# Designs tried in a protein design chat: VH-VL binders against Regulator of G protein signaling loco (loco). Part 14

Target 1, 177 residues: Regulator of G protein signaling loco (loco), of Drosophila melanogaster (Fruit fly) (q9vcx1r247to423)
Amino acid sequence: AALECRVIVGYLGTIEMPKQISHSSKLQTVRSCIRKLRQEKRQPTIVLMCITPDSLSLQSSSGGVLATYSSARLNFVSSSSESENRFFGLVTSAVHNTQIEEEYEPSAGSAAAAGHISISHSCHVFVIDTKLIEHAQHLQRAHEFRLQCTRDPISNLCLEFPNNSEYVVNLVRSMYT

## First folded at step 8 (VH-VL; framework fv_tezepelumab)

Design b85 (from A5 with light chain S92R)
Fold by ESMFold2-Fast, scan of step 8:
Structure b85 (fold): chain C 177 residues (1-177), chain A 124 residues (1-124), chain B 108 residues (1-108)
Amino acid sequence: as target 1 above (177 residues)
Amino acid sequence: QMQLVESGGGVVQPGRSLRLSCAASGFTFSDYGMHWVRQAPGKGLEWVAVIWYDGSNKHYADSVKGRFTITRDNSKNTLNLQMNSLRAEDTAVYYCARDSEYIFTDYGYYMDVWGQGTMVTVSS
Amino acid sequence: SYVLTQPPSVSVAPGQTARITCGGNNIGSKSVHWYQQKPGQAPVLVVYDDSDRPSWIPERFSGSNSGNTATLTISRGEAGDEADYYCQVWDRSSDHVVFGGGTKLTVL
């Protein structure tokens, strides 16, 4: 019953997203990020993606942890275009605290303080390759999971998901079948 | 319906200036980079210049660098090409074209929407 | 500067497959895009990112790119495919868009 998924994926790279981007434009931005990194034609870095209810972690083939994202940082996930389902993009958020370098006094009146907080978003692009799956020998194909996400009523596309590892697992598993 | 309409072409003498404009409609102009591409009579396509979606970066072909300036006005959905010190070799149909997508900081892309072109003739 | 080489012309019989090549040093490391241009008309994108196709372009159009050669393949050639075809890449080292010289396709 517990959500847990371990899958081998190829990592293509990460692109910083524009500071102001609407929720309705995230799908288009993710697909553009996928296209751009595919154009680089670099060999994907093989990583083990481990997804739990609390976090998503990327581990190297040698077992080192490369990155960990709490479920709260998982903002959006989408595959490439409908005709190319081997690639997906994952949008994560990061909080940058400028108060570390400047004095900051937390309160409503602190709007005029020397420091403040900003948020950035990054799109991480991955590929699911049959050859990588075959060589890894520890991936199970599954069509059991149903993708649960917010659909755009006009285009009927899955545009975003809650901060929840379950939606990422469902998307990734759907791409193996 | 997505459209790009070029204007400002004409006959001009060598050494003079001409300004081309391109009016965009049917898509959010400020979300896309824009290109100018030219084609001399009976010849192939030659890329001229590109400008980022927000106007913050520009690139030019070596043959026009220092003579041509690409600009955009996102409030008016308009792309411009200022052509100075014109030469006979600049004679061509000039197309404006939309970069493939959407708020990118560097171009390694293709052009998916093209205007019908405007003819520039440089003759003495 | 980076140069793309195309044959000046290619002929194909109706219903047969046309192949238009685009040569460039290590072009397989770049993304290749293809445009169709009919007389008096603006270019139309037919293939992008080596092998992807806009949704309104027929499946008869396909592309490949490896080593020093990219290829546009047009299966079951039709009279309506007669046009000039141009390949295009972005050369990052020079920050330039580069077009091939163009290939005139004749269906006869």
Scores: ipSAE 0.048, ipTM 0.617, lowest interface PAE 6.8, mean pLDDT 78

Design b86 (from A5 with light chain S93R)
Fold by ESMFold2-Fast, scan of step 8:
Structure b86 (fold): chain C 177 residues (1-177), chain A 124 residues (1-124), chain B 108 residues (1-108)
Amino acid sequence: as target 1 above (177 residues)
Amino acid sequence: QMQLVESGGGVVQPGRSLRLSCAASGFTFSDYGMHWVRQAPGKGLEWVAVIWYDGSNKHYADSVKGRFTITRDNSKNTLNLQMNSLRAEDTAVYYCARDSEYIFTDYGYYMDVWGQGTMVTVSS
Amino acid sequence: SYVLTQPPSVSVAPGQTARITCGGNNIGSKSVHWYQQKPGQAPVLVVYDDSDRPSWIPERFSGSNSGNTATLTISRGEAGDEADYYCQVWDSRSDHVVFGGGTKLTVL
């Protein structure tokens, strides 16, 4: 009985973060990434975000998998905070190891850097925009992604079409943090 | 309180050198890019240079490139501008200012915290 | 190099709305920022990313940016708003910060 949640969101892009990210700086870094991608004023790419205990994946309307992140790679999630929360960022990590047979020395040494292991972080920025998922478009998008509406028994709203980023942030946190 | 305090201004003859410093307090200096902006008497604002949070990247206005060098010392929370081959046209109040970008400085430069400025007069 | 054009002066009566323009080729594709400078003082950021405000700046200050013109709007003008106003962008092609020439706002 695996838990699986699906939400439709707009994808704005991905920014690679500095190698050393302290826990206390993650929120500021995510907010900076959200601001940068908002400045590009690009049309968001509509994606289906599939969230399970094992992974988070992004799918196109044709069912093609655009990206998959294992639960071990999901590091941090947050919105930009304040007023109408439409945007959120998801931070993923990737571990790169070197072969023992060859020596590995980073060009700029740091006490926090591992000589044989390096870690990278990426911030993926998404938007919740009810104008993109108007009532008239709801049934068409559900059909395109082969979704069945899951109605929240309290609010009677469709969970796959959230109206704020806080809902998605809390959903991701409940699965992975 | 976030503060930037410039120093090192003064009167200098054409062709000579001057070094400006900016002391930062009230925020984590190493997390932000830094700018120098100048303003000639009675004139508008003119951007001079920017340096990334870690010192790894720098950009200069065409009018100062090759003559001015921007540096920073994150251990001392200081920003510096080495000004060589000074010209009468370099006469201005020089402001240091904090870049708005937190640890990313590849686009969208604007300044949210400014110092009070230091006057540089290039005169014979 | 990229150029921003501002009117040299704008006048507004107390309580009325002042509009200061900033012209640039396809400026609507860039993020525009605005600074206020009073005589003998350092500039102060009043609007950033076209329309956002620092928390200490009153809601009377607003901005817009589309096509070839960005605009700083100051509603309910007050004597304390008299200052020089500068628009600013980052030009990614030249890797330069570009300022407009400045607009002197007079409240009379």
Scores: ipSAE 0.012, ipTM 0.566, lowest interface PAE 8.4, mean pLDDT 81

Design b87 (from A5 with light chain S93Y)
Fold by ESMFold2-Fast, scan of step 8:
Structure b87 (fold): chain C 177 residues (1-177), chain A 124 residues (1-124), chain B 108 residues (1-108)
Amino acid sequence: as target 1 above (177 residues)
Amino acid sequence: QMQLVESGGGVVQPGRSLRLSCAASGFTFSDYGMHWVRQAPGKGLEWVAVIWYDGSNKHYADSVKGRFTITRDNSKNTLNLQMNSLRAEDTAVYYCARDSEYIFTDYGYYMDVWGQGTMVTVSS
Amino acid sequence: SYVLTQPPSVSVAPGQTARITCGGNNIGSKSVHWYQQKPGQAPVLVVYDDSDRPSWIPERFSGSNSGNTATLTISRGEAGDEADYYCQVWDSYSDHVVFGGGTKLTVL
């Protein structure tokens, strides 16, 4: 398999998640984020998602890097539900470390710096662009992103243009075990 | 395969209590809010109660508030409905159903997976 | 309390389009979901979020929601579509799920 995979997806937006959520609630939180951004009914921004063992990046058609997440920041990925195969969410985390002050009580043996660690989570929502199923549309997008379209011999679809969100979710998971 | 199986239904006298259970399989139960919905013979669907994924919040229909208690045991993948002070109008098939959305939404909850239901008859 | 109003019954000829309405005060500001229920069976979600379908539901099922009326549209009606149909919203003011009274669809 290739060490780098590239897929074209539509980007709907990003929602900050609650700071303190249980690990078990992440699926419902992702679904709620997908729901909220779908209701805005704006046109998705087409982006190139580049997946390597060490990082995931989002790029514009001009080659500008919109975001890069190391594998350590990739917290969770899931489709919207078992019954819906177009949308998926990617949860990323960021660690913030703030120094607030030294310990006040000298009777502890020594003064020590106090610190505060907080974690933020963001849910990035994407959609499979089913309008790109036809070869002519794939060629136009491939040209815009400076890509070659590699056709799957069975489905006749380009590997860079998946036909469902589960494909992309599984691809991301396979890179970050 | 995602599945919900209700149990505990039966015939009871007015004023008595009954406990319904719903066993979940094929999905991570602790990630989902759960609902109870009932349907009287020949009538429409009537929502009964919802419980959040962690059991921290609950909502009840006005007709059952103070009489029914919804609970869950995430370690056993089980949803329960304790029904006290039963009345003739509580006679219905009771369905458990999985909530598909419950946080960050001002838009509403809906149910994507349903059990086959269990019949509760409050005799007179 | 919030109330959803559906016609009790709708008839459609095979191959024709059925429309089932769901009336509610400013319902266009809420998300409407639709369930199909056949005799002796549990309800099945057929449309959610006004117009989206689960992947296992045929594209003949569609929905819309604006103003005071939401509509479930079933194109190319088939005998297998005969069922009771219920609309549903979540009323955030009361924290209640609200169902419409149901519509019996007959294909004849």
Scores: ipSAE 0.000, ipTM 0.484, lowest interface PAE 13.5, mean pLDDT 81

Design b88 (from A5 with light chain S93W)
Fold by ESMFold2-Fast, scan of step 8:
Structure b88 (fold): chain C 177 residues (1-177), chain A 124 residues (1-124), chain B 108 residues (1-108)
Amino acid sequence: as target 1 above (177 residues)
Amino acid sequence: QMQLVESGGGVVQPGRSLRLSCAASGFTFSDYGMHWVRQAPGKGLEWVAVIWYDGSNKHYADSVKGRFTITRDNSKNTLNLQMNSLRAEDTAVYYCARDSEYIFTDYGYYMDVWGQGTMVTVSS
Amino acid sequence: SYVLTQPPSVSVAPGQTARITCGGNNIGSKSVHWYQQKPGQAPVLVVYDDSDRPSWIPERFSGSNSGNTATLTISRGEAGDEADYYCQVWDSWSDHVVFGGGTKLTVL
């Protein structure tokens, strides 16, 4: 059937990242975001994360959709460290299209085709906590809010996801034990 | 009423071992991380170790790493500290303390419930 | 390793305000907690999360935290406030609890 992974996570918050961020600085920035949100001592919000090849959605424990990101906007994912498998950060990208007009003239002509594209990045921080997961599963009658990934009917192995969704699925599966 | 009671302290020679216990009552022990904090005579507070609510993760101060082992038994509401290869500088009152954070937050924030402490003296 | 610095002692006259500082690099980005310890007794939490107070602690106790300095403020000082006071943070880089060296408050 359709490729899907659902996992219960605790959501700590979102931090807007610098306007320009290099590939080499993404890991350090994610770890900084994880540290900052942990220091804020906020109680994590129980969230169901639903991952498909096309999108990643965050749902409240009551089933309301909190956010949806297309797979193309999943920019980076990393745990806090290899020795600490509880926290991870997900970086999403958002494209903004702006237009600049030098004059007051309403007929912009070629200026209407001259778009300025800017990209923003947000780091969303999550925790995989066994007790939080057990509590959420208990509240939702165990068959909901579990780690549930599509499997090959012959080998019973979790199927691979294409593109950016693969990295998120592989990370959450490795952390959820 | 919430209470923590330490036991197992005493006088031991350098290089020997000692096991401390902490009995918890008045709250759901399995929902909280637990800390050991020590204080040498006339000195300040020094954090020793923490254990998560389910025992799945542990952290130690560098001064005790490799020598001390923190464990817990949630069925008996008991926290333990196994102290091996004891040194004179381990001489201190050892306090058991509850982490303030409930199961849905990160541990190691601060301690809201403390035991009365048990004295460990390492001397020849 | 992260280090917290406190003055070794502070004196206050009865009825006056005592201020105990806790210095740390960018400590304003961390949550600071304060403990009171009287001779022969276990520490007692008096202020948590920079400025919050447990319900059983008098309103005379308050806290602040910004930049490189956190402060515990004890207004209308009383003889019963004589104790050692310790600041504490959690260091998210090491996932360790860090205590300050302690400040002895004397009310004379």
Scores: ipSAE 0.000, ipTM 0.469, lowest interface PAE 14.5, mean pLDDT 80

Design b89 (from A5 with light chain H33Y)
Fold by ESMFold2-Fast, scan of step 8:
Structure b89 (fold): chain C 177 residues (1-177), chain A 124 residues (1-124), chain B 108 residues (1-108)
Amino acid sequence: as target 1 above (177 residues)
Amino acid sequence: QMQLVESGGGVVQPGRSLRLSCAASGFTFSDYGMHWVRQAPGKGLEWVAVIWYDGSNKHYADSVKGRFTITRDNSKNTLNLQMNSLRAEDTAVYYCARDSEYIFTDYGYYMDVWGQGTMVTVSS
Amino acid sequence: SYVLTQPPSVSVAPGQTARITCGGNNIGSKSVYWYQQKPGQAPVLVVYDDSDRPSWIPERFSGSNSGNTATLTISRGEAGDEADYYCQVWDSSSDHVVFGGGTKLTVL
């Protein structure tokens, strides 16, 4: 059967990272982003998060696609804390070509042709809440907004998504008790 | 081991100045915001000031604003508090404390590593 | 200015559960932190982000935060738990750290 995980989440916002994220600092960076957006006390925007092996997309309550990220762009995911798994942050990566400008340049004459690759990171913050799911269902009674995941009919195991999509699915599932 | 060691406390007369220092070791000092928190004898904890990881932003309690200046030297792993125009009500143990978040942003969080404190007595 | 209210003292019998409250307007929408301070010592973080514990803190310590009240719960109280306990939040409207007045826990 086709593997797809759909979940209703509240979107709080996105923070562009001012620093390069090291692997060892990812957890603390995500938790800082979650705290900052929680403290702004914004009303969450209700979205449907659809996760497949190839991509993660965010859809409006009416079904319009708001954003799509390939699985290769999913860099890191974590909840706000182990004991209060209500919020989670998703880090996505984007690659940019930049022109090199250096103070000390042995190749100063080639500045116009110089370039290198840089990577930016964005942390997207979401909330999972039973009240939010109920609210979304009441607003869109023509649509049924529930967490929908497929068990493999042959092995009777929960299907895992390859690559980075797998981590997002596992975190989302762990937030339902 | 993560450690914070305060120094510079002592007895001073009202209206004078005193400079406190805090030496950090066992963690990357430049990655964390830092706080000063004080406690008058027999009283509760009172927050004094915070400085961001890069020194670009600072916040002060209203009771010390305009009199105290928080600074840091990331090359020496040192946090400082310059206290001017001292008053009897500034008498307290002053603690240096690390902000818990790796990346300090627009919002302060909480303190996970504390020094042992240094006593400041403003005698009138 | 934002204010946190704690009872000045709480007593608990050995082996029983102590509950220390921290009252604040809409505090359930904020993250709460708890510190333990023994006489002559620096404060020690015992609960962060409402309910999480540092790995070196016993499982007997737990926290909750809802509505206008946050609570620090210490189960199976021991003589070694006698201390002053302080709650703390960050008030984003004033850019200030706010501490509660402190609660003296006595195990008797």
Scores: ipSAE 0.000, ipTM 0.483, lowest interface PAE 14.7, mean pLDDT 77

Design b90 (from A5 with light chain H33N)
Fold by ESMFold2-Fast, scan of step 8:
Structure b90 (fold): chain C 177 residues (1-177), chain A 124 residues (1-124), chain B 108 residues (1-108)
Amino acid sequence: as target 1 above (177 residues)
Amino acid sequence: QMQLVESGGGVVQPGRSLRLSCAASGFTFSDYGMHWVRQAPGKGLEWVAVIWYDGSNKHYADSVKGRFTITRDNSKNTLNLQMNSLRAEDTAVYYCARDSEYIFTDYGYYMDVWGQGTMVTVSS
Amino acid sequence: SYVLTQPPSVSVAPGQTARITCGGNNIGSKSVNWYQQKPGQAPVLVVYDDSDRPSWIPERFSGSNSGNTATLTISRGEAGDEADYYCQVWDSSSDHVVFGGGTKLTVL
């Protein structure tokens, strides 16, 4: 139906980041997050990552949705690669509206509710591993699961993803293809 | 292209002070934590101190706590080590080195860029 | 305080594999880094994060880390590999960088 790119990855975990992050610091922060979660030496959780122009979702092998991020929340993506390009980190943002707690005077006319907007960032770490791919292929009767993208029915070509989703698709393509 | 150059070493009597400097070029200095590492003649590497990218956090080896102070000036791309109450045991080549990790996760460090070192000799 | 133990020296014949160990309590839960130092020169990072290698370091250098022992492996040893090798970790409990005592590698 819709334009979609699907890939099987191993999920290592998520680290909450400080509220104030400069863009020049994001690469180093992602690499530090990758290093920390690798140090925990936990077995990765196999997930299906589904990327569309509007969202990125993580699904379990049974098809249950574990997490969904709108494309507007996809803030930064990078691999840890110098010599080996197997791990990548995805930074997502979440906008929180909090209401200022204050006493409203009874003379309230048409007063708008006052709120404060705060932004949080999370770094999600994933691994691309041939063993995970082989395991997933076995679960799906040995069909290829490296990278699947929705094809345009007229041209039979994989369509490009606009906006923030495009960056994630391009990184993942480079790691598999 | 990335370079660290130490200066300020020399011969000094016990109980006196020296200030070492390290000039950085070829990378954005303000994005990296920095270390001082020393090596006594014929001995192994010994870590001395680390300072975060913005100077907000510092850690010191137990042997130098209360005597040495690590500082940085991001506007000048310079790292400094103020060494007070020097002892014969402080005799070593002092290296400055760039930390590879960012402070937000407070996780492990390795040094990917090193200076050539400057010799400090504490003798009577 | 956390301590890393290395053998003081290791010898290898040309073309053979050298293995330098780094012992530490539960070191497999830490990230181990390795440095090469030739006489009169500053240390050079050769392996980081247990097994990753900078792009300018030959593929003959590799690392592993499990349990209480980390190992630097140098395949097809050559005269140019003669140096002192140091392992290193960050000990989060003490907020200290810890170096091993160093291993002198001799290629016969």
Scores: ipSAE 0.007, ipTM 0.526, lowest interface PAE 10.4, mean pLDDT 78

